# Ledger of designs, part 3: miniprotein binders against Uncharacterized protein AF_0758

Target 1, 276 residues: Uncharacterized protein AF_0758, of Archaeoglobus fulgidus (o29500)
Amino acid sequence: NTMTEDMKRSVMSQSLEQSFKKIQYIIHSVSFGEVPSQAVEIELQGGTLTLDKSDPEFIVAFVNYTETNPSNLPCGRVPNSVPLCINLSTGRLYTACTHTGYNFSACTLNHTIGKIVYRYKDWFLTLEAGSVFSKYSNQDYSKLLYEPRILYNATLSTPGKRFLVMTIPLLDGELSIGGSGRFRFVLNEGNSNVSLISVSNLGQDFNDAYVILRGTENKDAWCRFFERSGDVFNTTLDDTKTSYRRCSNSENAMASIKLSNVHEIIVIFRQVLFST

## First folded at step 5 (miniprotein)

Design d31 (from Fd with E28D)
Fold by ESMFold2-Fast, scan of step 5:
Structure d31 (fold): chain B 276 residues (1-276), chain A 81 residues (1-81)
Amino acid sequence: as target 1 above (276 residues)
Amino acid sequence: SDRYEIRVRTNDPLQARLVALEIQFLADSMGYEVTIEIEGDEVRIRFRGDPDKLEYFLDSIRKIAQELGAEITVTVHTEDS
């Protein structure tokens, strides 16, 4: 490669990264009703931009370590949740629970959230759950370029009480464009699903709450992000009750975080619809 | 002396949390310094910044409140910086 060729690639990467930052902002604006619709123009520079609706999965699980029958859990207290068995090391869900291999009964919220992927040769930019990642297909690690604005710690009027708010974009519709030149697509606001859970009001029926991302090629970057979420109490990366790693489970294509020091949890899934 | 208190009264405690969430994301996306507290069905926002930024922030909060059918009131308090 010549110096000129390397410089052209650098300019291309910077331009595409800035475009993804803009798309991230528009997803946020549409998701929060700031605008009901927003058009985007992008120069793909010989690459492709695709909406993939098949992964990742975003799971919020309220776990009971002692109840072996998920149907006995008071999941009516967790709006829109389903009583299932969750494997905390893989994030996989089952209808029956044996409490072997980190399987536990839980009230679960589970959605396939989708992702936007730009591809140029072996280089990928991915936007999933509000986060932008850069990755080369021949490398195991990915770089988190722009952090998700999906986890907010806020204080209630009572000292020591905290609530956690999660807003997760559900990417839907259709997008598949590629080639040279300038392309236009539109993002539209869709439906929202809201669950408000008082963790203290779940009482002795629940032990812990977990957030799990499954089926993401960016699981290591997600793990690093979850680990540095400052207000979540984390004395160790291992869950001493189950002796498994709560984060950095790369062999299972999963990243997870255990929620601690939280009085209330609000989970909002907001649909964003893509069209050309 | 560039601190302001904004109060938003909603119809119920769930709406208060939804309003607080949207205001927090709005402030973060704009780089505004805010502290948000919830008391029942009321949201209190403490904003630090310039009057011009406050006006833009308030317009955005009004849009959020309109969408959710919430009432908005503004009180201004200034303290030493």
Scores: ipSAE 0.014, ipTM 0.410, lowest interface PAE 6.3, mean pLDDT 75

Design d33 (from Fd with E22D)
Fold by ESMFold2-Fast, scan of step 5:
Structure d33 (fold): chain B 276 residues (1-276), chain A 81 residues (1-81)
Amino acid sequence: as target 1 above (276 residues)
Amino acid sequence: SDRYEIRVRTNDPLQARLVALDIQFLAESMGYEVTIEIEGDEVRIRFRGDPDKLEYFLDSIRKIAQELGAEITVTVHTEDS
């Protein structure tokens, strides 16, 4: 009738995973504007909880495969977008485009989104882009615990047309707590940016859209999520464009997916401010 | 064997998409399976599940609609076994 150390660790991880599920919900509620402020209490159980604002980077790119000069693209039709060259193999952005490799002209939306990280020894819980991940530092594998909030919907009057709506939290402010006991912090609503686009209205100007995360230590889990999320993204895997390039650059920790058969894409970037 | 159909009419198409996203997230958080459709400024939700939790889900949708000044309609269908 005595708990083993493995059982104690299991109970601890389940408790912290549930706390992160609650934090994910509060981030959504605050970033969506449902509440202007929400306090959170958490038991850290000897670990640390920090806000890291340096990564990951979230990119949405509307790509034209034949236009060699990005400035010729109608990026004024994609609010807050910037005409740049994207390399679909690496996810890297450039101001000038070449005719070689997987470099293509695109209208891009790009934000450094930040992450909340809980660390206990070699175990990490990470919340980024509205998703919660579990990872051990000695393993390449990361586990997606709670999926991002993405709406993928169809109308009855237009079979095969889909809407993709994403709310991407931009994490800002300050959070750095650690030790044993119960800690309190507050999430506040910050500034919001809204990007609305219909892919089908731009179909004559753009070939495909891509969602890319760069600088994420959870690229493996993101890639698996994108691969299995046919109902969410309604994606067709194109070996030339995506299958061998989705997680191709280990140095840059990249995950990407091609969006096809999507009528409308709405991406909403909402700032969430952390304070203690 | 009751099922519900909810319609939420918003002020514009963007608001309809935001409301639909929030309702889908709410359903997932409650463990409910829903079908959500958007037509212009209207959101249509169909759901089946545990009756004990249905009222809480409906109350949450009503709260969202009330905050936005949106019109809400609820239809109940009873299937014969």
Scores: ipSAE 0.141, ipTM 0.546, lowest interface PAE 4.5, mean pLDDT 75

Design d34 (from Fd with S29E)
Fold by ESMFold2-Fast, scan of step 5:
Structure d34 (fold): chain B 276 residues (1-276), chain A 81 residues (1-81)
Amino acid sequence: as target 1 above (276 residues)
Amino acid sequence: SDRYEIRVRTNDPLQARLVALEIQFLAEEMGYEVTIEIEGDEVRIRFRGDPDKLEYFLDSIRKIAQELGAEITVTVHTEDS
C-alpha cells in the first residue's frame, strides 16, 4: 500500500536523521571533550552503515598567483603546510608549478577526511567534514541537513578584526554494519598530535586563501552552503586570476570557496576512531 | 527582556577560540540566541533568555570548560533598557 509505505519511509527517515544528528554531536564531543570513548546505538532498519576512508579530501591553500616556484613561498608561516602547485579548478596538487590554466603556487594543507554513509536502497545519509547530507542516487541534488561547526566572530578589543575557526574531523578505524535490529559501535579519541593552523595577515604573503573539498558527491550542497555564508566567504571571483567556477562540473567533483574579511584563520584537524 | 553576559577565562587566546566554538555549537543545539566575542584569552557570551534557561546554559558551559581544561569565571550582568 503506497500510503502505508510513505508513512513507514517518513518515520524511518526521521529516525535515521536524528541518529546522524546524534553521531555528529558525539564526533564533536569526542573531538573536544576529554571523553576517551563514547558508545552509540542505532536501528538500521534494513540499511547499511559504513565508514569510507578513501574520500573526500579537505584542502586549505594559501595562494600566490605570480610566484612560479612554490619553494620560494614563506610556507614556514603556515604551520605544517607544504609548498605545492594547486589547480584551483580541480583541487589537484603537484610538486612543480607551471602557471598554465588554473595552476598556482600555494602553501597547502591536505587531508583525506573520510565519511560515514548510511544506505537504504536509493537513499543515502552522509556525514563528512562535520556535516550531514541526504541524497537520492537518482538525483544530482543533495540536501544539507546539519551544518558544519564553523565560528566566524569579532574581538571586542579589535573592532573589524574577525576570526575563522574550523574543526574538521578525520574519520578513521573500521565500521561496517547492516540489517535489521539494534547495533552498537564506539567512537574513540584518536591521535592527540593534530594539525593546528593559525594564520593572520594573509595579504602580506599571499593573494588569497581557499578551502576546497574534493571528491565529494555533495559538492552542490557544499557550494550552496558556501554561498549562504557570504560574510565569511567571498562569492565574487577575480575572473582575471581564477576564471573557474566555485563548484566544478567536471569528473573531479569539488566545492571551493575563497576566504574573505578574515584577520585570522584557524583550522583544527581531530582524529575520531570507529570500532564495533 | 533581560540580557546576561557570561565570561569564560581560558589559558590562552587559541583556547579562547576553541571554547567560543564549543559554546556557539551548544547554543545552536539548544536553540538559544547568543552573541560571542573574544578578548585575548577571555570569551564573552551575551545571552537572551529566562533565568532557568540561563542556569541550564551555564551548567553546560561549565562542563565544556572543565573538559577543555579552561577556567571559568561567571559574571552575570543585566543590561539596562
Scores: ipSAE 0.192, ipTM 0.574, lowest interface PAE 4.1, mean pLDDT 76

Design d35 (from Fd with S29L)
Fold by ESMFold2-Fast, scan of step 5:
Structure d35 (fold): chain B 276 residues (1-276), chain A 81 residues (1-81)
Amino acid sequence: as target 1 above (276 residues)
Amino acid sequence: SDRYEIRVRTNDPLQARLVALEIQFLAELMGYEVTIEIEGDEVRIRFRGDPDKLEYFLDSIRKIAQELGAEITVTVHTEDS
């Protein structure tokens, strides 16, 4: 009976989505040091749950459109950043900058952040950068189920200076489980790397700042999230010095930060370690 | 009488930002209306609500700050500046 199978699949999907919401919350709690360790139990219902550490890449880049040598940039004003060349069309990073096409000098904060993936047949649940997505492999569309807690804009003064705080979970360790039973794994707190950036201290040396997810299967869903956060992020990506750059393309999802609306940017990468 | 100013003194300016972020997240989760201001190592929160909700909010703030491993001081003043 197709109605019975569809009903079983619906119950399964709701159960797994709730489990991922719980995992998202635990990652948040561990990332903020609320608990140093937390165990999770999950019913896999014939699927697999794996930690993939190979992608996506999360980049925050402070860009100068005219400087040809990245080493000349005052990257000390972006603590823990590395002077590199960034291609704003692809999100790719290089050590040398030729300023051909969309290649520009930048101070970059860059980490491969990893993802947790549940797979059942052609259906995927993915947790990356604190966000939960649902996708079918035969469809280009991905659905954002639970929004990230990594991108927060708080009005922190009168007349309304804003702080942009990004707490980005960096998933590490090992997780690879599968089958029709109940499984247990543990999340542990790891290291953190913090960059506190005063926008007024950036001066004339930086033209724009960008947030880029490279290698994500959920590019369009990330762009829709940035669009909803339009008071902080710009997804039109027009530049009078270059041509239009799309928020989403074959390699990345990208948004610029509206620096005029932001007083400070705080970027925190927090390691979360998985074990069974 | 339904307006309160909560002051949280932390050990340093970075810790103040982290505490402010957690308080904002908690307020969103609980449906509280707050405004948060940071001055150096101090976080000031303007809270609008009843005293019972305030008490729970304050306990949650203290708990979050302790879990972050920070020495903090929380003070409460009636009336909004």
Scores: ipSAE 0.030, ipTM 0.444, lowest interface PAE 5.7, mean pLDDT 79

Design d37 (from Fd with E67Y)
Fold by ESMFold2-Fast, scan of step 5:
Structure d37 (fold): chain B 276 residues (1-276), chain A 81 residues (1-81)
Amino acid sequence: as target 1 above (276 residues)
Amino acid sequence: SDRYEIRVRTNDPLQARLVALEIQFLAESMGYEVTIEIEGDEVRIRFRGDPDKLEYFLDSIRKIAQYLGAEITVTVHTEDS
């Protein structure tokens, strides 16, 4: 009976979505340092739960459209950044820059951030960059269930100035469990690094700043999240030397966001280690 | 309805920004609409809310503040009449 199966899938989906909300909260608590270790118990209901460390990649790039040698950029003003060439259409990083329509010199912050994936048949729940997504493999549409730890639109003491804070978990360790019944795993606190960037002081050296997620199946959901964030992010059209592109790029499974009206950026990468 | 103002004084501007981030996500998780301002090392949170939920919100903010070594102050402002 299709109605009975639809009802079973609905109940299962709600239960697992709540479990992922709890896992997201625990990742936050562990990564923030509230607790050094936390055990989690979950009923997988015939699915699998796996840590994939190969993707996505999270990039923050401060771009200069005219400088041809990335090593000439004052990347010391972007703590923990590396001077590289970025292709804004693909999100790929290179050591040499050609300054074609999409290749630019930049100070870059980048990490492979990993994801936790629950799979049941054609249905996926994914936790990446602190966000929880639901997707069916036969559909292009991905639904954002729980938002990342990204704060924008806060006012600094100097009127009219805005800041952006992004807390991005780096998922590491090992996790691969599956089947029926209740399973246990542990999350442990790892290393963290913080970059505090005064964007207003960089205006003479950099033209724009970009946030890029590369290798994400949830690229369209990321773009919708940033679109709902108002004037801080440009996601619908991005003019790169007379060419327009959308936030989402299917060929590279990429979401690309141009920052606007931001005077200070804080990027926090926090490692969380999974073990069974 | 009454307006509530919560002030969290931290050790430095970076901690103020981290506190602001955590309070924003806490407010969203509780369904509160808040306005957050930062003045140097101080975070100011303004909201309208149910007094019954205020204590739970404040308890959570106190835990964040305690972890970061910050001080917390709460004031209530009444609107016309």
Scores: ipSAE 0.138, ipTM 0.555, lowest interface PAE 4.5, mean pLDDT 79

Design d39 (from Fd with K63Y)
Fold by ESMFold2-Fast, scan of step 5:
Order: sequence, then C-alpha cells, then structure tokens
Structure d39 (fold): chain B 276 residues (1-276), chain A 81 residues (1-81)
Amino acid sequence: as target 1 above (276 residues)
Amino acid sequence: SDRYEIRVRTNDPLQARLVALEIQFLAESMGYEVTIEIEGDEVRIRFRGDPDKLEYFLDSIRYIAQELGAEITVTVHTEDS
C-alpha cells in the first residue's frame, strides 16, 4: 500500500519537526556546557538542510533618549557592550548619533547569530536563537514549534526581584546537506560571551532596554512569543520612540524590556560549531 | 505524597542562574510546579508529589548536575515524617 501525497507530506513534516526538536535540544545541551560534542543523525526525504550565518542579528540595547554622544554613556555597567547609536524603527546601528527621528545613544550587545534552515519546496523549518519555526515562503504567518531558552520567573527569587536570562546560540561552522537518505553531522561547543547586568546599577543613565531580532523571516512568531512572555516584555511600544505601537507592526521583531520589573538581566551568546 | 528539597551547588553564581533556568524549563516541559531559589552559587529546588511520578524529574536534575560537575544534595520528607 502507498499513502496519498497529503499523508506522505504529513508524515514527513512530523518527522522533520521531531528532528528539529532534537537538534534544538542538542544545541541547548552543547551551548549550556552539558556536553562538549554531540553527533546528530537525520533522515531526509528530499529538501536541503543548511547553516546560514548571514542572519538574523540579535540586539540588546540599553537606550538613553537625551544623550547625543554615545561615548558619554557608562557602558561599563553593561559588560561587553559597545556605545553606539541605534535607530529604533530599523534596528540599525551607527557610530555617530544625531538624535533625528528615532536615532538614540545606546550601550549595545549585537551578534549575527545564524540559523539552521530545512527547505522543502515552499516549506521551511528554521532554528534561530534557540527557537524552531515552521513557515511557508509566501505566507506572513510563521508557527513557533519549540520555544527559546529565555526565562523570566519571579520564583527564581524573592517576590519583586526577578531575573531575565537569555541564552542565545551563536551558530558557526558549516552544514550543507541535501537529497534523500541518512546524514550525520556534529555539534561542538565553542566560545561564550556573557553579560551580567544589574538593573539597579543602570541608574538614571538609561531610560529603556530593547530586544531586537533584525533580518528574521519569523518576525510574526517572535512577536507572539514576546506577547506570551507578558511581564518582562512590552510589545506595545512608545510610538514617539519607535514609530510603531506594536512589535508586529515593526520592520523587525522588537520588544522593550520592562526594567521596573527586572532586578538582573543576563545575556549569554554561546557558540555552537557545526561540522559534517 | 513526598516533599523534595534539592540543592545544587555550582562553581559560581552565573552557573547557578543557568542551572535554575534549565530546571525551570524542565519542570515546565513536564507540567510540574516547582519553587526555585538562588543563594549565591547554590540552587534550591522545592517540589511536592508522588515519588514515582517525580522520579524522572529528580533523575533529570541529577543528570544536569553531573554533566556540569556540580554537587547535588537531595532531602526527602515523607508523609510519615
């Protein structure tokens, strides 16, 4: 007996989604330091699986709306940050700030994080920033299948003292697999970059903080994730600062961090190296 | 039902936060409700329930601690004591 094409497609998509769940878990384990190296076997029934290192960009920006010179900001209070000008409408970074439109001085953490993409015809599975998404190429909608390792939880501390921890995999190395058959590749632990930020130490020098994913095809799904994460992220943005009232209306996936609700912000970029 | 108190002593305060994050995600994925506290380089986890039902969760925490080279202490309080 031969299954219909719709049944074959459903079985294939379920199998690939489970494979991506396993890859996401291994990326987490390797990036967290649980294992230094892990081999992965995947079965493809057509399509391609590739590492794209060109996008997206993950930005965390601590913004001052009135300081015109970024170098005057105390970026030492945001470890590993760079004083730059950020345009909150586009997410673009500049060395000089004129404070025209939505250009503001900021201490910025910025990395091109890369993505793993499986493509079959018009269907995409994407793993970026530790999240797995399903999308059709001509649809605006993308589905979040497996959530990132971004935690905000009051139970980690005394009520009124909350932690925001963002563990962001930085995908590097090489991966390019295509056709039908069983394939093997290896994930290895690389370098890590850690920023421990005490919100109380930010003082009056910073007005708001922002999380921006620039260049993602999964903007819609990221914005829904930020909305569901509620208490830490504000997806209804000040239109005098961003020209957008909601994350979903932005050019980029963007949310502000409610500094009043956070005691400490920890941003971790962990390199994961792919090899075949 | 037993009450469990687990302490995971890590190498530093950053690792303690990462362990707490991992355990919180594990608990959420399994539908368990836990209380997690961080005390310097130590993570304290409290949860209640059927020992048989919670053993997988407990074993997963042991695995995380072992992989990180962290020290684990488990205290179990039974209904009868």
Scores: ipSAE 0.193, ipTM 0.567, lowest interface PAE 4.0, mean pLDDT 81

Design d40 (from Fd with K63W)
Fold by ESMFold2-Fast, scan of step 5:
Structure d40 (fold): chain B 276 residues (1-276), chain A 81 residues (1-81)
Amino acid sequence: as target 1 above (276 residues)
Amino acid sequence: SDRYEIRVRTNDPLQARLVALEIQFLAESMGYEVTIEIEGDEVRIRFRGDPDKLEYFLDSIRWIAQELGAEITVTVHTEDS
């Protein structure tokens, strides 16, 4: 009967959610350097577990609304950034900027971050950008189970100065397992860690900073998370400069957030290598 | 009093932010109530809870400091509630 199947699925989902919580913790420990390597055992219960390195993309953009040539931007002041044109509606990056639509010159930080996906029938568990999500393929809604490592804080001696710190795992290597039984895989710290430090100066040279996740199936859950993060992200529906709408566009499965009251942005990308 | 202030002095402002991020994540994973503030190279943590849980939390903070290769000083102040 349906009650018996619902009970079986509930036990299965709780077990797999706990496994993903453990994997999230191990990703943290390995990427932070606490351990060089960690083995994981998991029962897939007829599902599949795959590393997809093709998406999502994680973008941080420091935007200038009036400069039409990205090459004229002082991107040397934003370490490791590249002067590009960004479309704030789609998150797409270009080398040349048009004067039309939501295309603006920006200093950009951009990485393909990858995701780990468990699939059983129409149910998915996804780990991306250090966050764990649960979603059914037939539903637009996704649930954030375990939050990413993002710290928003203020200094005591300069009450108007705010800091945003994000640790974003870059998932690399190979993982593709599935079926019945117990499987083992290993997480290793990658050959090098990437750390990017940018100071967001909302003064004369830059107007706004944006965080964009592109190619994510969990767009709505990301937007809800950013809205719950308080004064960090702009929850204003309209922007006088761009007619930009917070998380309201559906282009390319994108979550797009305007940063508010942020004076310093530190983004740390840490490589984690998977092997079977 | 069930409230404590922990001060962590790091080697530089970047390390202070990294330490603060790791401590916030650690507290959330353990279900601890903390408030974190950063001033230059110093991290200030307000902890609410049992003294027994505080000691375990402090040991974890010291482990984080060791992993960063930093000489970090942890000072505990008891707050009135």
Scores: ipSAE 0.077, ipTM 0.523, lowest interface PAE 5.8, mean pLDDT 75

Design d41 (from Fd with S60A K63R)
Fold by ESMFold2-Fast, scan of step 5:
Structure d41 (fold): chain B 276 residues (1-276), chain A 81 residues (1-81)
Amino acid sequence: as target 1 above (276 residues)
Amino acid sequence: SDRYEIRVRTNDPLQARLVALEIQFLAESMGYEVTIEIEGDEVRIRFRGDPDKLEYFLDAIRRIAQELGAEITVTVHTEDS
């Protein structure tokens, strides 16, 4: 009976969504240093749960539109950044910059952040960059279930200026479980080197800053999230000088946000290690 | 209804940003609309809401602050009926 199967799937999806909300909370607690280790028990209900370390890539780029040699940029102002050329239409990074179309010199931070994926038939739950998404493989659109930990605010100390703060978990270790019944895995705090980017007076050395996610199957949901946040982040939808693209449908599936008038950008990368 | 202001004094500006991020996420998870301001090592949270939910929100903020060694001050402003 179709109605019975629909009811069974509804109960299953609610249970798995609650489990992912708990996993999201534990990832934050472990990465924040609240607990050094936390065990998780989950009922997979015939699905699989895997850690995929190959995607997505998280890029932060501080761009100078007129400097043709990235090595001339003051990348010492951005801790752990690398002077590279970025293509703002694709999000791709190169070692040499020529003044060809949309390629610009930038101080860049690039991390492969990984994702936790639950799969049951054509249904996926994905946790990446601290966010939880639901998607069917036969649909282009994905649903953002639980938002990333991103703060945007204006302070009394700098009227009219905004802070952008992000905590981005780097998922590492190993996890590959599947079938019926209850499974146990552990999340451990990894290497807690915090990468802090605090940049004021961007106009002194850089024109704009960009946050880019590449290789995400949830790019459309990320783009909608960034678009809804556009007024708060003071972002630009279109820029004819750079051919700025918020979303890409190419092999370099990409979601990006251009940050203008942001006084301070803080991005904190923390490693979380999975084991069974 | 009452308006509430919560101040969290941290040990440094980085901790203030981390605390603000955590409080924003907590408020969203509870369905609260809050205004968060950061000034140096201090986080200020303003909201108007149900007093029953405030207690739960405050308890969670106190846990965050205790783990970081931060100080919490709560101020209640009575709203004209």
Scores: ipSAE 0.168, ipTM 0.554, lowest interface PAE 4.3, mean pLDDT 75

Design d43 (from Fd with S60Y)
Fold by ESMFold2-Fast, scan of step 5:
Structure d43 (fold): chain B 276 residues (1-276), chain A 81 residues (1-81)
Amino acid sequence: as target 1 above (276 residues)
Amino acid sequence: SDRYEIRVRTNDPLQARLVALEIQFLAESMGYEVTIEIEGDEVRIRFRGDPDKLEYFLDYIRKIAQELGAEITVTVHTEDS
């Protein structure tokens, strides 16, 4: 065999990256309701493919900077939301709010979204929140290979108003396969929670909306994605007035974006069930 | 060239937004230039160009409409009469 080890590794990574692109497309199609079920075949080439349901956490928070008691917020206007306190520096949620620097009352949508992880030695491919990342275990840096459709920004011709759609796949079921050869698994549509929010109708009771990911090893790649996306929403990297931070390299591995200049938000959490 | 207007009447304003986004996504993936407007529970799609492309595009919109129980109408406006 005259192929170098580097060439073999390159061919393997290209093959696995294309497989993940296909899985991403299928997850999107199932999450959007285009297809109810889809089978996938994959060659693992000596690696392992696993569904990890323990992280990351995906949070959408509608924040009130003035109200100190979350229970006083009209969270009924944000379907499926829970009144909690959020720390905008860490993304951490509490039942009581101090409103001292980082902590604010919010109507929160919070789910553990799960991830599909392929591992070969020190190399990882991860699919979470509809996006695909490549990472080496000994590096903090992760590379965004295929962008998520979680922040689809729609501008229709009707009076120039901007609509934001977030379709967040909730990965559930069971998947744990590994070794050599061809493997088959199935993705099925599960439950969905849909919230249509007219941001203008929230009035003075809410100031801003935030999207936050916590517990992701791809925090730095998410931060870069949110930075590029933030220009669309006219947001700053850091907001000193609200103590907001787009990125945190603390214990919570947080990435976030502040949503502004949006007329309407549609948040869709759709369960995708894996089985072998 | 001819201008085409497609109207999809859904059962509620949320469905109209989801239909509009799905149609915009399809048009973008196929390289079609379309203008999409939402008014209440109605989605209005304007297409300019080749009639052969329109028929293929319409078949997909009809599929979406059938799944949602939505009404679809197509109108042709001639620019030269």
Scores: ipSAE 0.121, ipTM 0.500, lowest interface PAE 4.4, mean pLDDT 76

Design d44 (from Fd with S60L)
Fold by ESMFold2-Fast, scan of step 5:
Structure d44 (fold): chain B 276 residues (1-276), chain A 81 residues (1-81)
Amino acid sequence: as target 1 above (276 residues)
Amino acid sequence: SDRYEIRVRTNDPLQARLVALEIQFLAESMGYEVTIEIEGDEVRIRFRGDPDKLEYFLDLIRKIAQELGAEITVTVHTEDS
């Protein structure tokens, strides 16, 4: 019966989505130091579950639209920040600006954060940057199942000034399991890295910042999330510059959001270690 | 419902930002309406709600402060608007 097959697939997807919600919760708890270690049991139902450490990249960029030589930027006043050019339409980073239309000089913080991927046939569940997505490989569309807690905005006591604090889980260790049956793995607390970027250190020309996720197949879902969250971050979208100021970019699997009037950004990378 | 201002003094400006982050996520998880501002090493929280919810919220803030080694000083102001 076709109805029985549809019901079986529905039950399977709900079970796995709940498992990913639990994994997201545990990553959050471990990342915030609530627990040092937590074991997870999951029924894979013929699929595979893997940790991919090669992508996505999480990038924070303070852009200077008037400086053409990134070596002139005061990035050395910000820990772990380097002077680079960013092409916002392609998501590429360069050590020198060679093109005038799309390349901007910026002080950037960049780190590869990793993802957990469940695959069954053409269906994927992905956990990246604290968010859970569902996607079919034959479709461009992905669904955001559970939103991240990566972006937080607070107003400084001085009128018109804002700061942003982001806690980003960095997934490390090893995980590669698959087949039918119940499997066990463990998440452990790792190291934390804290970086602060302040406009007072960079200068007034750096009031515009970008948060960029590069190398994500869920770029369109990230874009929709960023657009819904724009009010929280007091963002400004420039529709007249759609060629390089778009939220998502299909060419490089990139999603970005522009932040305006941000005076400080604190990024906290919290390492979560996977083992079987 | 009443409006309250809570102040949390910390050891340094970075610690103040970390405290503010944890308080914001805590308030969101509990459905509390708060506005958070930072002035140097001090976190200012404006809370709208019932006095009973305020007392529970304050207990959780004290736990966050203890975890980070921060001093907590509570100042309560009732606002007309």
Scores: ipSAE 0.013, ipTM 0.348, lowest interface PAE 8.4, mean pLDDT 75

